# Designs tried in a protein design chat: VHH binders against Phosphatase IMPL1, chloroplastic (IMPL1). Part 10

Target 1, 311 residues: Phosphatase IMPL1, chloroplastic (IMPL1), of Arabidopsis thaliana (Mouse-ear cress) (q94f00)
Amino acid sequence: VLSEVSDQTRYPRIGAKTTGTISPAHLLEVVELAAKTGAEVVMEAVNKPRNITYKGLSDLVTDTDKASEAAILEVVKKNFSDHLILGEEGGIIGDSSSDYLWCIDPLDGTTNFAHGYPSFAVSVGVLYRGNPAAASVVEFVGGPMCWNTRTFSATAGGGALCNGQKIHVSKTDAVERALLITGFGYEHDDAWSTNMELFKEFTDVSRGVRRLGAAAVDMCHVALGIAESYWEYRLKPWDMAAGVLIVEEAGGAVTRMDGGKFSVFDRSVLVSNGVLHPKLLERIAPATENLKSKGIDFSLWFKPEDYHTEL

## First folded at step 23 (VHH)

Design ag3 (from ad3 with P99Q)
Fold by ESMFold2, last read:
Structure ag3 (fold): chain B 311 residues (1-311), chain A 118 residues (1-118)
Amino acid sequence: as target 1 above (311 residues)
Amino acid sequence: ELQLVESGGGLVQAGGSLTVSCAASGFTVSDQAMGWSRQAPGKERELVAYIWSGGSTYYEDTVKGRFTISRDNAKNTLYLQMNSLKPEDTAMYYCARGQYKRDWPDYWGQGTQVTVSG
C-alpha cells in the first residue's frame, strides 16, 4: 500500500474534517448499505425488456429511479431519522437543522441503463456541514448476459476502497499518456460548445478521451487509477457528492473547472490523479473563465436553503 | 404520446402578474421532477424554477420571491405564477420534464411568450 499524498497548498482537501457525532465506521456502514440496497433494485431491472415503445422505456427508467431512491431512503431513515436528504427524484426531505445531508443519485447513467450499456451506478454521498464525510458508489458492469457490480466507498480521512480493497489514483505524469473522461448534457449551450472544443483539443494531446455516460462511474475510474481525469459542467450535488470524496481519498485532486476550491453545490468539477491537475487546468481554466465572462453562473445551485455549511 | 403544451402567456404591464401553465400528457406531473425555463431575445435559455416529485422547489436568484412553481395533479398541469414582473422577464417560457438531467433527454414544450411592457 503506497502512501496517499495530496498537495494541500495547491488543492485544498474537500472532505469533511470530521464525521461529527457519528463515527466514520458507522457512517460508512450505512452509506454502503444504502447504495447496495438501491443497487439491488436496479439489478432487478437490468434484464427487463428494452425493445418496447419510447414511453415504455421512459417509464422503466422512471420506475427504476423512484424505486431505487425509495429503497435508499428507507435505509437512511431507519438509521438516521432526522438527517436531511437531497434526492434526484424526490427532492428535499428531513430535518433542515441537521448537520448531515445525504445526496442521492438512485441511477446515475440513465441513458446507459435504458440501452443496457454497462456503465451506470447508484451514488450516495453524505455531507457533514457541507463537506463530504462518507460515500459509496455501486457500479454496474458486464452488460447483458453478464451483469455484475462493484462497490466503491470512502470516509473522509479513511482512504478509498473498491470491494474492500484499498485503491489509489494513477501516477501518470504526462498528458500524452493520459486516459481522460468527460460528459455532456443535452442542452447545446455555450458550456456544451466549450466542452466539445476541450474534448477535441484533449483528443489531440492525450491517449484518448472517453464519454462514458455516468459521472459517478467516471470519478470512480479516476480513483481506481484506470483513468487520469474527469471533468464536466453543470452537474448537480447528487451527481458529485460521492465520487469527489472517493477520488480525494484515493489520493487525487478535486477542484472547480476554473481551479477554485470545490463545493458539492458548484456547477463544475475537475477531478484527477493530482499530478496532472495543473496541466489540465492550463486548458480548462481559461475556457471556464471565458464562460463566466459571458455571465454563466457555475456557483452554488440546489443547496437546501436552510442547510448550514462550513463552506 | 408524451406532450407538454404551455399556455397563458401574453402582454402584461411592469409590476403586474401573470400565470403560465403547462398541460402534460403521457405521464403524471407529480411523479416527475419538472421545471420552467425561459429564453429572452439574444440570450441562452435559463432555468427559472424547479419542482421535485416530492413537492420541494428550487428557484434561480433572479426570480426568487417573485415566482412560484406549482402543480395541479387533477388537471395534470404545471404552473408558474409570476408576480412583480419586470421588462427583463420578457421571454419565451418553456416547461420541461427531467430538466438539466445530464444523462437523460429533457422533454420541452413549444413555449409561451410573456412580454412585460414598461
Scores: ipSAE 0.577, ipTM 0.815, lowest interface PAE 2.2, mean pLDDT 90
Fold by ESMFold2, fold request of step 24:
Structure ag3 (fold): chain B 311 residues (1-311), chain A 118 residues (1-118)
Amino acid sequence: as target 1 above (311 residues)
Amino acid sequence: ELQLVESGGGLVQAGGSLTVSCAASGFTVSDQAMGWSRQAPGKERELVAYIWSGGSTYYEDTVKGRFTISRDNAKNTLYLQMNSLKPEDTAMYYCARGQYKRDWPDYWGQGTQVTVSG
């Protein structure tokens, strides 16, 4: 009698097989420059007054977001004039025949930025034919009176770095010793309610679940090995493109929340240190399948119509 | 201060056309990304169409080729032109500012009903 073992700790890679005609080193250099340039704009704003009218605070957020995006876009255009760009605010720009799509979140963690809570970032990922090829996230840390940054980066096959030093996911192999992270959108729908139940369940069985408020930061913390997993429903390409590559290149696992193969255009993500991934899916995948049985769509969204992919 | 008011809904025969409108006040419609969503009876609200501040657009597959999102900055109004309407397009249609921005709250109108009869 032959026995078969399902290897739920092995998950398909999501990073690009190649960086195409642009070398990994060149692509990494530009993606880091783009993210750092956006972060300089955000850094100019972190000490501006926040005990002002709500209109004044909303304007600060909007102006910072737009200025960061514009700065990032200028770096990309100057280095690669024909690349396609998907910016969170400005939208789709560039040549739709390009194999390269830059997914830009100029301010991940907008509410945290507005409050001066030190968990927000600039996130820049570049896809090659639909798969992440290079990524950089500049994270803001410290908070009022001690703002600082650190830079995460990766290329497909090149490993993950923080401030130039190689990083790796944790080796934690039991959920009861894991620190977990999730997030919640403002739409209080069935996916939101399901995730509140998951939050409660995992709080009961782990060392705790954080709700920090910045998806790219959360994924970088998994890649750094200081948290074991992050999951969230209803993210967009610009929320995920950089962080997922950084986790994978740090030795982690990336899937949809139903356990399926992840695409940057999917509407859910689970990242982890890898060894815990099947145990996390034991609770997360059935909850996600229940949502799908109710007709809730987690398939592709916000993919530029003419962008050629190998997905 | 900020207000979004949808209008232009109604009863339409299958295969017909309608344009719904969203009049905005308290901000400029081109200043941020905006979108249209719909909620059919017994279903979750779903994205229909989206327009970024730069003018590029996105459509869900179920409406692509039939619906067109646009804006008139002089009238500060967002539009959804709906052609080749089907009974499954029957829904309450909502306009939103900052729609689908995960980490900053949306602003929604009260909606306008579109009913497509066979």
Scores: ipSAE 0.534, ipTM 0.813, lowest interface PAE 2.5, mean pLDDT 89
Fold by OpenDDE, last read:
Structure ag3 (fold): chain B 311 residues (1-311), chain A 118 residues (1-118)
Amino acid sequence: as target 1 above (311 residues)
Amino acid sequence: ELQLVESGGGLVQAGGSLTVSCAASGFTVSDQAMGWSRQAPGKERELVAYIWSGGSTYYEDTVKGRFTISRDNAKNTLYLQMNSLKPEDTAMYYCARGQYKRDWPDYWGQGTQVTVSG
């Protein structure tokens, strides 16, 4: 299976060139099963009564996150007992000598989930020596009394699928015709402030900027071609590992916010339909320069110790 | 309902050691991902150390090998042991819950000041 056409002349690919001794098909099978299994746990929780108190909602989120992650871990460990795991809730599990690192977000979009607001997702990606090899994202769509799911999946070089159908990024070549997506964390640092300014700027020059609340979902929407770009600062590897591969395999581009080669351990990400990527980077450049002038750190983070990478 | 109270800050000479603590109430520290962040004058707040509910830890490169994050479940308290302190470590140190969640509110303490003299 051939990779989707992407702007690889301008930006280096992030997907794994090889998957080592394990076939891409086998990795894909397990990531899909893992994500599905986690999603089943989440589905059982979506209609549960919710306590309106902060503690009650927090408990619901925590319990669902942990249960979903546990279910995902069981699938991964059953198939690959020696692989390294980086989960949002449980953290690092396994031996760092493994070339394979599973990045797991058992519930991306926890606020949306807590409120019953679409969308949120289960996100599972596996890296080979630091590069995404296979990915699956199960998006919860609809809402109360009509919950459903979409399943996104990809292997490096194998294309991207939604519900088993091949998907592609849009061909929109003008920012003024683009629907863009961004996100914000709760750390109100310089990156947050900068992104707020970018939000304002892009809101002015595009069809609009959505703030949806789930990074994996946002990336999948770009891959699906219903949005042209997504960017965010200070995401963690488990937030990005699956979505970035799905975007790339759908023909999109993935970089850091400064246009550099992306790693899941980076502190910034820009994904797009490829065509718009240079234009977006051009607009973002002043903000990036400003951050750099302030000495803002863009080094890698949350990389497990001693995990071998070929980045 | 929820509360984090940092303590243990103070003045220390370069090369010295200091332990700051964060007493939690309203939730169990061991059930949550917890972290220490710091903010130096004129700089943004930055993550220093992180501990998952599973017990694994993460450190920023600037403090790796010098700082240790830990918790006492019986005391429901988070700690940051700081060794080989440098003037660059001077900052207000904050403990926080939920830093791993992108769109879920973090809870922060009021901070404890650490000053390292050269």
Scores: ipSAE 0.803, ipTM 0.908, lowest interface PAE 0.6, mean pLDDT 92
Fold by ESMFold2, last read:
Structure ag3 (fold): chain B 311 residues (1-311), chain A 118 residues (1-118)
Amino acid sequence: as target 1 above (311 residues)
Amino acid sequence: ELQLVESGGGLVQAGGSLTVSCAASGFTVSDQAMGWSRQAPGKERELVAYIWSGGSTYYEDTVKGRFTISRDNAKNTLYLQMNSLKPEDTAMYYCARGQYKRDWPDYWGQGTQVTVSG
């Protein structure tokens, strides 16, 4: 018989070990329907006029965000009336005793959406006892006069798909040949400054660092194998819950930026094609430890009170 | 015109209580997630408390159990009730709409100073 040697990720897996009483297939169906339903709302808005007052543009963004979230919530509640939900805008809804927590970003890449720049998404992840169990991201591509979407999905242990086809991270094994992605918040604090230095340093040693503007999209690009890594400080659970599972199920690695075991409630994330993860951490982890030494808080955040986890 | 105006800051003794307020105009406080942040001299601005449009709340560990965020939709005002105040709570307190949203700018007020003496 053939001996088989498999290459395991050196980092702890972050996906749930089970989907509980709901089958992986059923959970996947609902998470994908939820994300697609939110994306229909966003698609209706991509062609609305943007040469308008600043108040009108701000209202378009806010109205689209809320309508997308409402559409997603309706799907989730219709299928699972007792599940807990954490929505970016609406907050915590549902039964806090539920093992299932839906982390919803109804419009990831808000500035890009406002400008019509084609890098934004709807992101829906569902956790089982604190660990990602199923995920879907609907990415908007093309841009003005050419809008389209593609759908990423995953279940823990079930692999990652794009438009129903299996996907896998890249095999790039040298940083010099890697395309990297990061993002920045609007507050120019020490985490921002540190990440600006990381950005500069990695542009010196890689094929480039993109700042595309949508965390869920960035992670899906790593999962698709068209980029090798993405990192960012200060993301919230709804920014990360779906993308991290999709990367892991595509064969990638997921950690905090200090290299520790990732939780959806952490304040930093590094995802990669796996083979590059240690090399990226050689620079990123010390930078993150330096922030901690300055007293920057990296404790878990935005975890709903009373939501029970195995973290 | 979108506007956030903080008020109610002042001097308090350690162990005391104080409520700061944020009057909003140009939008409804319940339509958006909102929050309070603070900045002590020589320190970064940090999140203190957060309230989603649906009314649920989140608190940073340093203030959990001592501070309460709330809103009065009829007055279009956000509040932060601060109890058991410590000298370490001394800071300029800011309210914000969409606080810490990574991909859309926050709207911030000018702040109100809270000073806690020993």
Scores: ipSAE 0.581, ipTM 0.833, lowest interface PAE 2.3, mean pLDDT 90

Design ag3 (from ad3 with P99Q)
Fold by ESMFold2, fold request of step 24:
Structure ag3 (fold): chain B 311 residues (1-311), chain A 118 residues (1-118)
Amino acid sequence: as target 1 above (311 residues)
Amino acid sequence: ELQLVESGGGLVQAGGSLTVSCAASGFTVSDQAMGWSRQAPGKERELVAYIWSGGSTYYEDTVKGRFTISRDNAKNTLYLQMNSLKPEDTAMYYCARGQYKRDWPDYWGQGTQVTVSG
């Protein structure tokens, strides 16, 4: 497979142009605290038994999810009582007139968490008028007997960090040398089938394709430079809001899977180290256009009705 | 033990109204996010309406202003009130718990058929 090298980023930035009346440093401090506080709840749950009934495991997942979200909400409300929140489980809370929308996934990688497989995270992104302004993802690593975390963060224009250290996407410029990541939902619909074919195609033209099971973690691995790209259909705002900013601030590119300008309310995402983005789209964009031609809906979704955006 | 049973489907004239319901057992309907999806002949299942555990709601554009999702915790039942029905709303309607929690298995009902005639 021949890749064109030395291509510059040519896709619109997705991060907010300003953080508004709240400074980038202040917004970053609170988003990190929110994600870490949720992660403390998840950490208390990581060693609870998993070789139990399916109902007992489902209850553990649900209880952890809700407790993590509640802890995150408390941090946000304490610091910004008027901000709007979109939580995966609890939904829309707060003042619809706010320019700030917090997109919260209190437990990304729920199946992995349930199995004790070390690829899950707490993901908190805050949008300013519809565009990511600050983000934090707390990733769980190590696994049983060795659980630990690392914290990714970013502000629009401020770069991306892991555990306080600046990070950058990889410089890999050939798909044949790239480690790629994708994910699949549980519905075996046309988007799933299309992505299974993309998985197949990329498996033999790259160094490998991972299916790790946590969208925010996958995007952080691209930002860290240990993988070159991640794509997935049918993600929701809380799945994507934090990771996309972290990738962009690490020097990566973010688009829809058709190559169009990404919004957190879109139904697909492709993130990469930037230089590979056009080459990845050569296969991904036509597959996505085929889905559109079949009438599959890619319009924006899950945007709170009264939340004002500049998208 | 866990069960979702949809009911209330049927034939209805265009412009008419119909309410479908989803009786839940084995869990409390307000403890998790729940939703309604539909599948028309030859089409994929698509989200219609969603209600989070906190009570807020979301609707797809094609049904906004016409459909209302609600729940009754005392009856442990999820509802979809459908007004101003169109032939394009003809579909099998499914309720689900955790329908859009992609990281964990969903519970789906068997569906109830809604047919809208001109």
Scores: ipSAE 0.631, ipTM 0.851, lowest interface PAE 1.9, mean pLDDT 90
Fold by OpenDDE, last read:
Structure ag3 (fold): chain B 311 residues (1-311), chain A 118 residues (1-118)
Amino acid sequence: as target 1 above (311 residues)
Amino acid sequence: ELQLVESGGGLVQAGGSLTVSCAASGFTVSDQAMGWSRQAPGKERELVAYIWSGGSTYYEDTVKGRFTISRDNAKNTLYLQMNSLKPEDTAMYYCARGQYKRDWPDYWGQGTQVTVSG
């Protein structure tokens, strides 16, 4: 078991300091059950024939996303009928007066799923006043003829787990020995171009940069210690809420790509094993600041109206 | 097979109102998350408004309180009602299907031009 290494003095923690009237253990229980239930739906769909037409694949993805999210919502609502929900497919459900916001990605890595390519996940996180309190990510691993799952979970202050075992970020302290991960949106905007340059630069100086296709999975791999970092622009709250907590609780660092304090409502994220975070920011932060100087928007987005946050 | 056709654009005076429409075919609008984006001269395309399949909505700060995204299920059409228009709202307006996913390609219309004078 690797010792926990964290740089909490350098970067502010993003996890919830409190979970209010609900215990962390209870939140964890429900996020795990919710993610598991969604994953069961996805597992039933993972071996279905793939239609080569855009419409056919789109329908498969849409149907699976919706069915997974519906299953997750049933679990959440059964346990917490008054909580606010932000789902990728169904959107905002509930009363914004709730301190609890569930961020749900019922199928992260839809392209991978559509092609039967490994590395997609069900991601469920719950925030308390805007800060991640509990999280669970069910990763689909293997591929056709050998599909399986790996479950990540965390509570703020409780550590991170994979299949019930405690996990930690790596201790790699050199970029040239690091395996890095990044992602790209479909839109080829200025952020995309900037990230492509970063991808090129880091590919040159590291052991490699992966583009895996599922944000929640990517962050979980950092938490597991098999990768040293992940960064991406323009992710949504449901993409990040669970993974960032899992990374932090595994001893890693989480910031915006400009080095600032991260919120799940931000338009950039950088996670790492902590040790490499400053070195990564030497390149990533100036690139991000350059985008800002061009007037690119980095304000908070997809935050439900009137949802109370203590960020 | 799939098609999105925007309409309703035109010239309007500052402070005026305009509604743009997006007629969909080949799929049901209410089954998908839909969005309006716009591209102003010399700027990149930006999200303006978003509506989930569940009916909830999201707006960028620049249009909050002025724009309203809605659907008519019977007509299978997406709308953007724009009030209190400003010159800075001048742009080509696009409707899209794609649920704003990372890697899944959005389906876009051809766009409709909105020009605000004043």
Scores: ipSAE 0.834, ipTM 0.919, lowest interface PAE 0.6, mean pLDDT 93
Fold by OpenDDE, fold request of step 24:
Parts: sequence; C-alpha cells; structure tokens
Structure ag3 (fold): chain B 311 residues (1-311), chain A 118 residues (1-118)
Amino acid sequence: as target 1 above (311 residues)
Amino acid sequence: ELQLVESGGGLVQAGGSLTVSCAASGFTVSDQAMGWSRQAPGKERELVAYIWSGGSTYYEDTVKGRFTISRDNAKNTLYLQMNSLKPEDTAMYYCARGQYKRDWPDYWGQGTQVTVSG
C-alpha cells in the first residue's frame, strides 16, 4: 500500500497536544486492552445462531452491545476510575470534571454483525480536553466460518498501527482513481438526502463509493491506505473518536464536511488521505452551502455537560 | 410485534406545559437508548432529547432547561415533559428507538402533534 503524509498546513490537527498527567503510552495500553476485551465478547457472539425473528436478532445485538460495553467499561474504570465515559449504549458515566473522556462504541456496524456480514468493529477512543489522545479499533474481518480480527491503534503524535505495524494513507492524488467510502444513518433528514446526492456524484467521478456499514472500520480503511476517503453526517462522538485519530496519525486529513476544524462532537466528518482532501471539499462545497442556506444545524452535539474542552 | 405509540399532544398556549408519552411494546424501553424527535412543517426532523439505557440524558440546546426526558420502566413508557413552551416548539413529536445507531434500524411511532399558540 502506497502512503503519503498529508499537508498538515492546510488543516489543523485534531489530536491532543498533550495527554496531561497520564502518559500516551499508558493511555494506549488501556485503550488497546479495553478494545480487545470488548472484541472478545463480540467474538463469542459472532458465531451464535441468528434468530429469524426481528426481536430475536435485536436481542442478540442489544445483548452483545451491552456486554461488550460493560467489558470495556470495566477495563477503563479499573485503570482510571475518575475518568468520564461516553458509551453508545450506557451513555455518560463518571464525573465531568475529568479532562479525560472515553468514547466507546462497543459494536460499530451492528447491521453487519447481525447478518454476519464483514466488517464491524469495537471502537475505543480517549479524549484529553476534547481532543483525541489515544485510540484502538478492533475490526472483525472475514465472515462466517473464517472470522478474524485486526487491531488499529494510535496515539496523538505517535503514528498509527495495524497489528503492531505502522500504517499510512494512500498517495492517490486523483479522485477518478480513488475508492471512496460513505455511510448513511436511518434518519432521513436533509443531511441524508444531501449525502445521497454526494453519493451519486462521487460514484460517477471516482472508481466507486462503498457503503460498508461501520464508521470506525471505514476510517481505519482510509488509514490503512486501501481507501482514499470516508465521509458521513450525524455520527456520534463514539463513532468517530478513535477512527479520526487513526486516520490523522496515518498521515490523513480530518475535517468537517465544510472544511472546518473537526471535533468529535461535530455533526459531520470528512477524512481522506490528505492529498485528495481539497479536491473532495471543492466538490462537496455546493452541497454544504445548500445545507447552510437551509439553516441546517451544524452545532456540536452529544458533548457531556460541563466537560472541559479545548477545541 | 414492536410498537411505539405516542400520546399527549394537543394545543397549548405559549408558556404552558405539556407531557407527551410513548408507550412501547415488544421490547423493554430501559434496554434501549430512546429519543424524542420533532418535525415542524417545512423543516427536517430533529432530535430533541435522548436517554441512554444507563439513564443519562442529552438535550438539544433549543430545549435545554425546558424539556425533560424520562421513562417509567414499570409502564415501559417514555415521556417528554415540556415546560415553557414556545410557538417554535410546534411540531409533530416522535419517539424512537435506536436513534444512536446508524446501522441498526430506528423504530418510530406515528407521532403526536404539539401546537403552541402565540
């Protein structure tokens, strides 16, 4: 896989400048352990029979989500009892006075998981005053009868790793040669409609746009250099906190869809290999302007109350 | 099998209060993250309030301090207490399951109309 370092002069870095009193290495150790522990729970569930009823399948998903998150929380709380946690399932846990916020998606790609379709992931990120400091994503790959995992990890300023090996974004500098990724939620709002139009446009001008179904995985694929970009609207902090750091540390670029500085609490995200970022933004700009003209909300959301941030 | 039924909507004067309810069947409300969304005429549907399975809550800035999301586990019902209502709060209010998940289908009720007169 070809790799290139993005021009960081164009876009502000989102990674934490410091990790406070806790070393980056220690944060990384715990995020990796936490993600691994959650992934073990998910692994036990991937081979369970799928009920034919929606309720049965829903229960399996819910149970797996909760069990994975509980396992992750146990690891985090054991190591950092005073840290704040924002989990997809359990919500906000802890004291907002903490500078550290753990963003946890215990099972990203629940539809894929439910159907036994690759890929899905466990995603754990920790923020220092609102900026990603360390991240780990355990991706489930393969499929029925051949499930496996690969682990992505990063610390701010420490680079990105996959299975312990350094990874880099691609050097692809033309949209027409790029494989792009996007996602869609189930909320059919203006952002959804807009993204559908973008999907159409980019499908026409690129080698293709994938809709793979797991934000953390999609970002990691960009970091790995096997895709050139990923974007999506209305993701939550737990969906993005780990992946965006991994992309940035792999040499990629991370912004909002309007090209602004990204926060995990934003309602849009664009990640790329860096080289393509300005070209992508240029194409996206009309859609963004249209949304803004309609008064679509781009304010921060799902930020815990009173959590101190330096964004 | 799964159902969400909203109720409690109506006409209320500005400054007034109203509580809307969402009765769930086929699943346990406390096992899921639940949310209230609203859609005003000519506007997109927007999240208003959210409650995780753990009980923590999230509110949009537009309703912070005025609205309270809660649930009664015994009744398997979600609530939205709306105080200090404004004309701009006029909308169809929907309860939903799984809005926090982009890949797992949300389940919506049919909505209940809230109209705030100025």
Scores: ipSAE 0.816, ipTM 0.913, lowest interface PAE 0.6, mean pLDDT 92
Fold by OpenDDE, look of step 23:
Structure ag3 (fold): chain B 311 residues (1-311), chain A 118 residues (1-118)
Amino acid sequence: as target 1 above (311 residues)
Amino acid sequence: ELQLVESGGGLVQAGGSLTVSCAASGFTVSDQAMGWSRQAPGKERELVAYIWSGGSTYYEDTVKGRFTISRDNAKNTLYLQMNSLKPEDTAMYYCARGQYKRDWPDYWGQGTQVTVSG
């Protein structure tokens, strides 16, 4: 497989230019260990009985989320006690003066997990001054009675790996030949409605649009080259920090939905194989402009206070 | 049996202050991420403030510096202190339990109405 380089002339790189005083290799080692450790917790829970009651399922999800995050945090703290952490469950932990921010989703795709439907993941990313430096996503695949995992990882400038093998985005250059992915949150706001329209449009003009239910997984699928694009509104930093780096390092493109430079603190994301990115943006542009005209807020969000960024 | 009961809403003049409360039952507030959302007339519900189980907080830019989310563990109650209120803060304020996950619904109270007169 020929390595593809992202279209850096069109879209600015989002990956960290440097990892500071810590080597990329060391960051990668720890991020992989952290994700693996969390994934082991999740793996122990995947075969637990699913109660039919909402409370039963909720408890299972909550317990698994907390346990996974705790395990991940232990790894991170053991190696980097002074780093800042932003976890989905526990929130902000540590000193905001740190240049390093760990963004942790201990269980991305909770609905899928709850139902035993494949396509959920543990997602761990670390930022250097706001830019992704290293990432690891452990995806759960298979299903009941045949659960397995595959591990995605990347360092800024180091390429993307799946199970230790280099991966690359597809070379598909036509939307009509592309398999696309999107996601939806629970908030039925203007962004949700807009995305539903985009879903309809892209379903019509592409080979199909999947709604898989796990942002980290979706991005990894783009990085793996089995899908050509993924987009979604209102994701949190812990949902995106790892996946966007993996896509970029696989030769893909990452932007906001309006084509602007992406930050993990943005409220929209578009990732693609790079080749299709301009075409996708062109189709998305009217929808984006409409949202902006309505005064929809696209400002950064969930950025820890006083965390220094070079965005 | 889960329950969230908001209270403390009312009419307040611009520049005034108000504290809304959310009494929880059936679970421990400190064990969960909790949040306040609001819905103004003709608008969609929006997140206002969020407190993780670990105690850290998040605020939307529109309320930063004016609103404070807190909790009393002994009372199992969530609070939103609102200062320097503006007419645009007029909304039904809802208390929510959950992590505000994309694909996992939060549990909501019935809301308390806050009206700020200009």
Scores: ipSAE 0.775, ipTM 0.901, lowest interface PAE 0.6, mean pLDDT 92

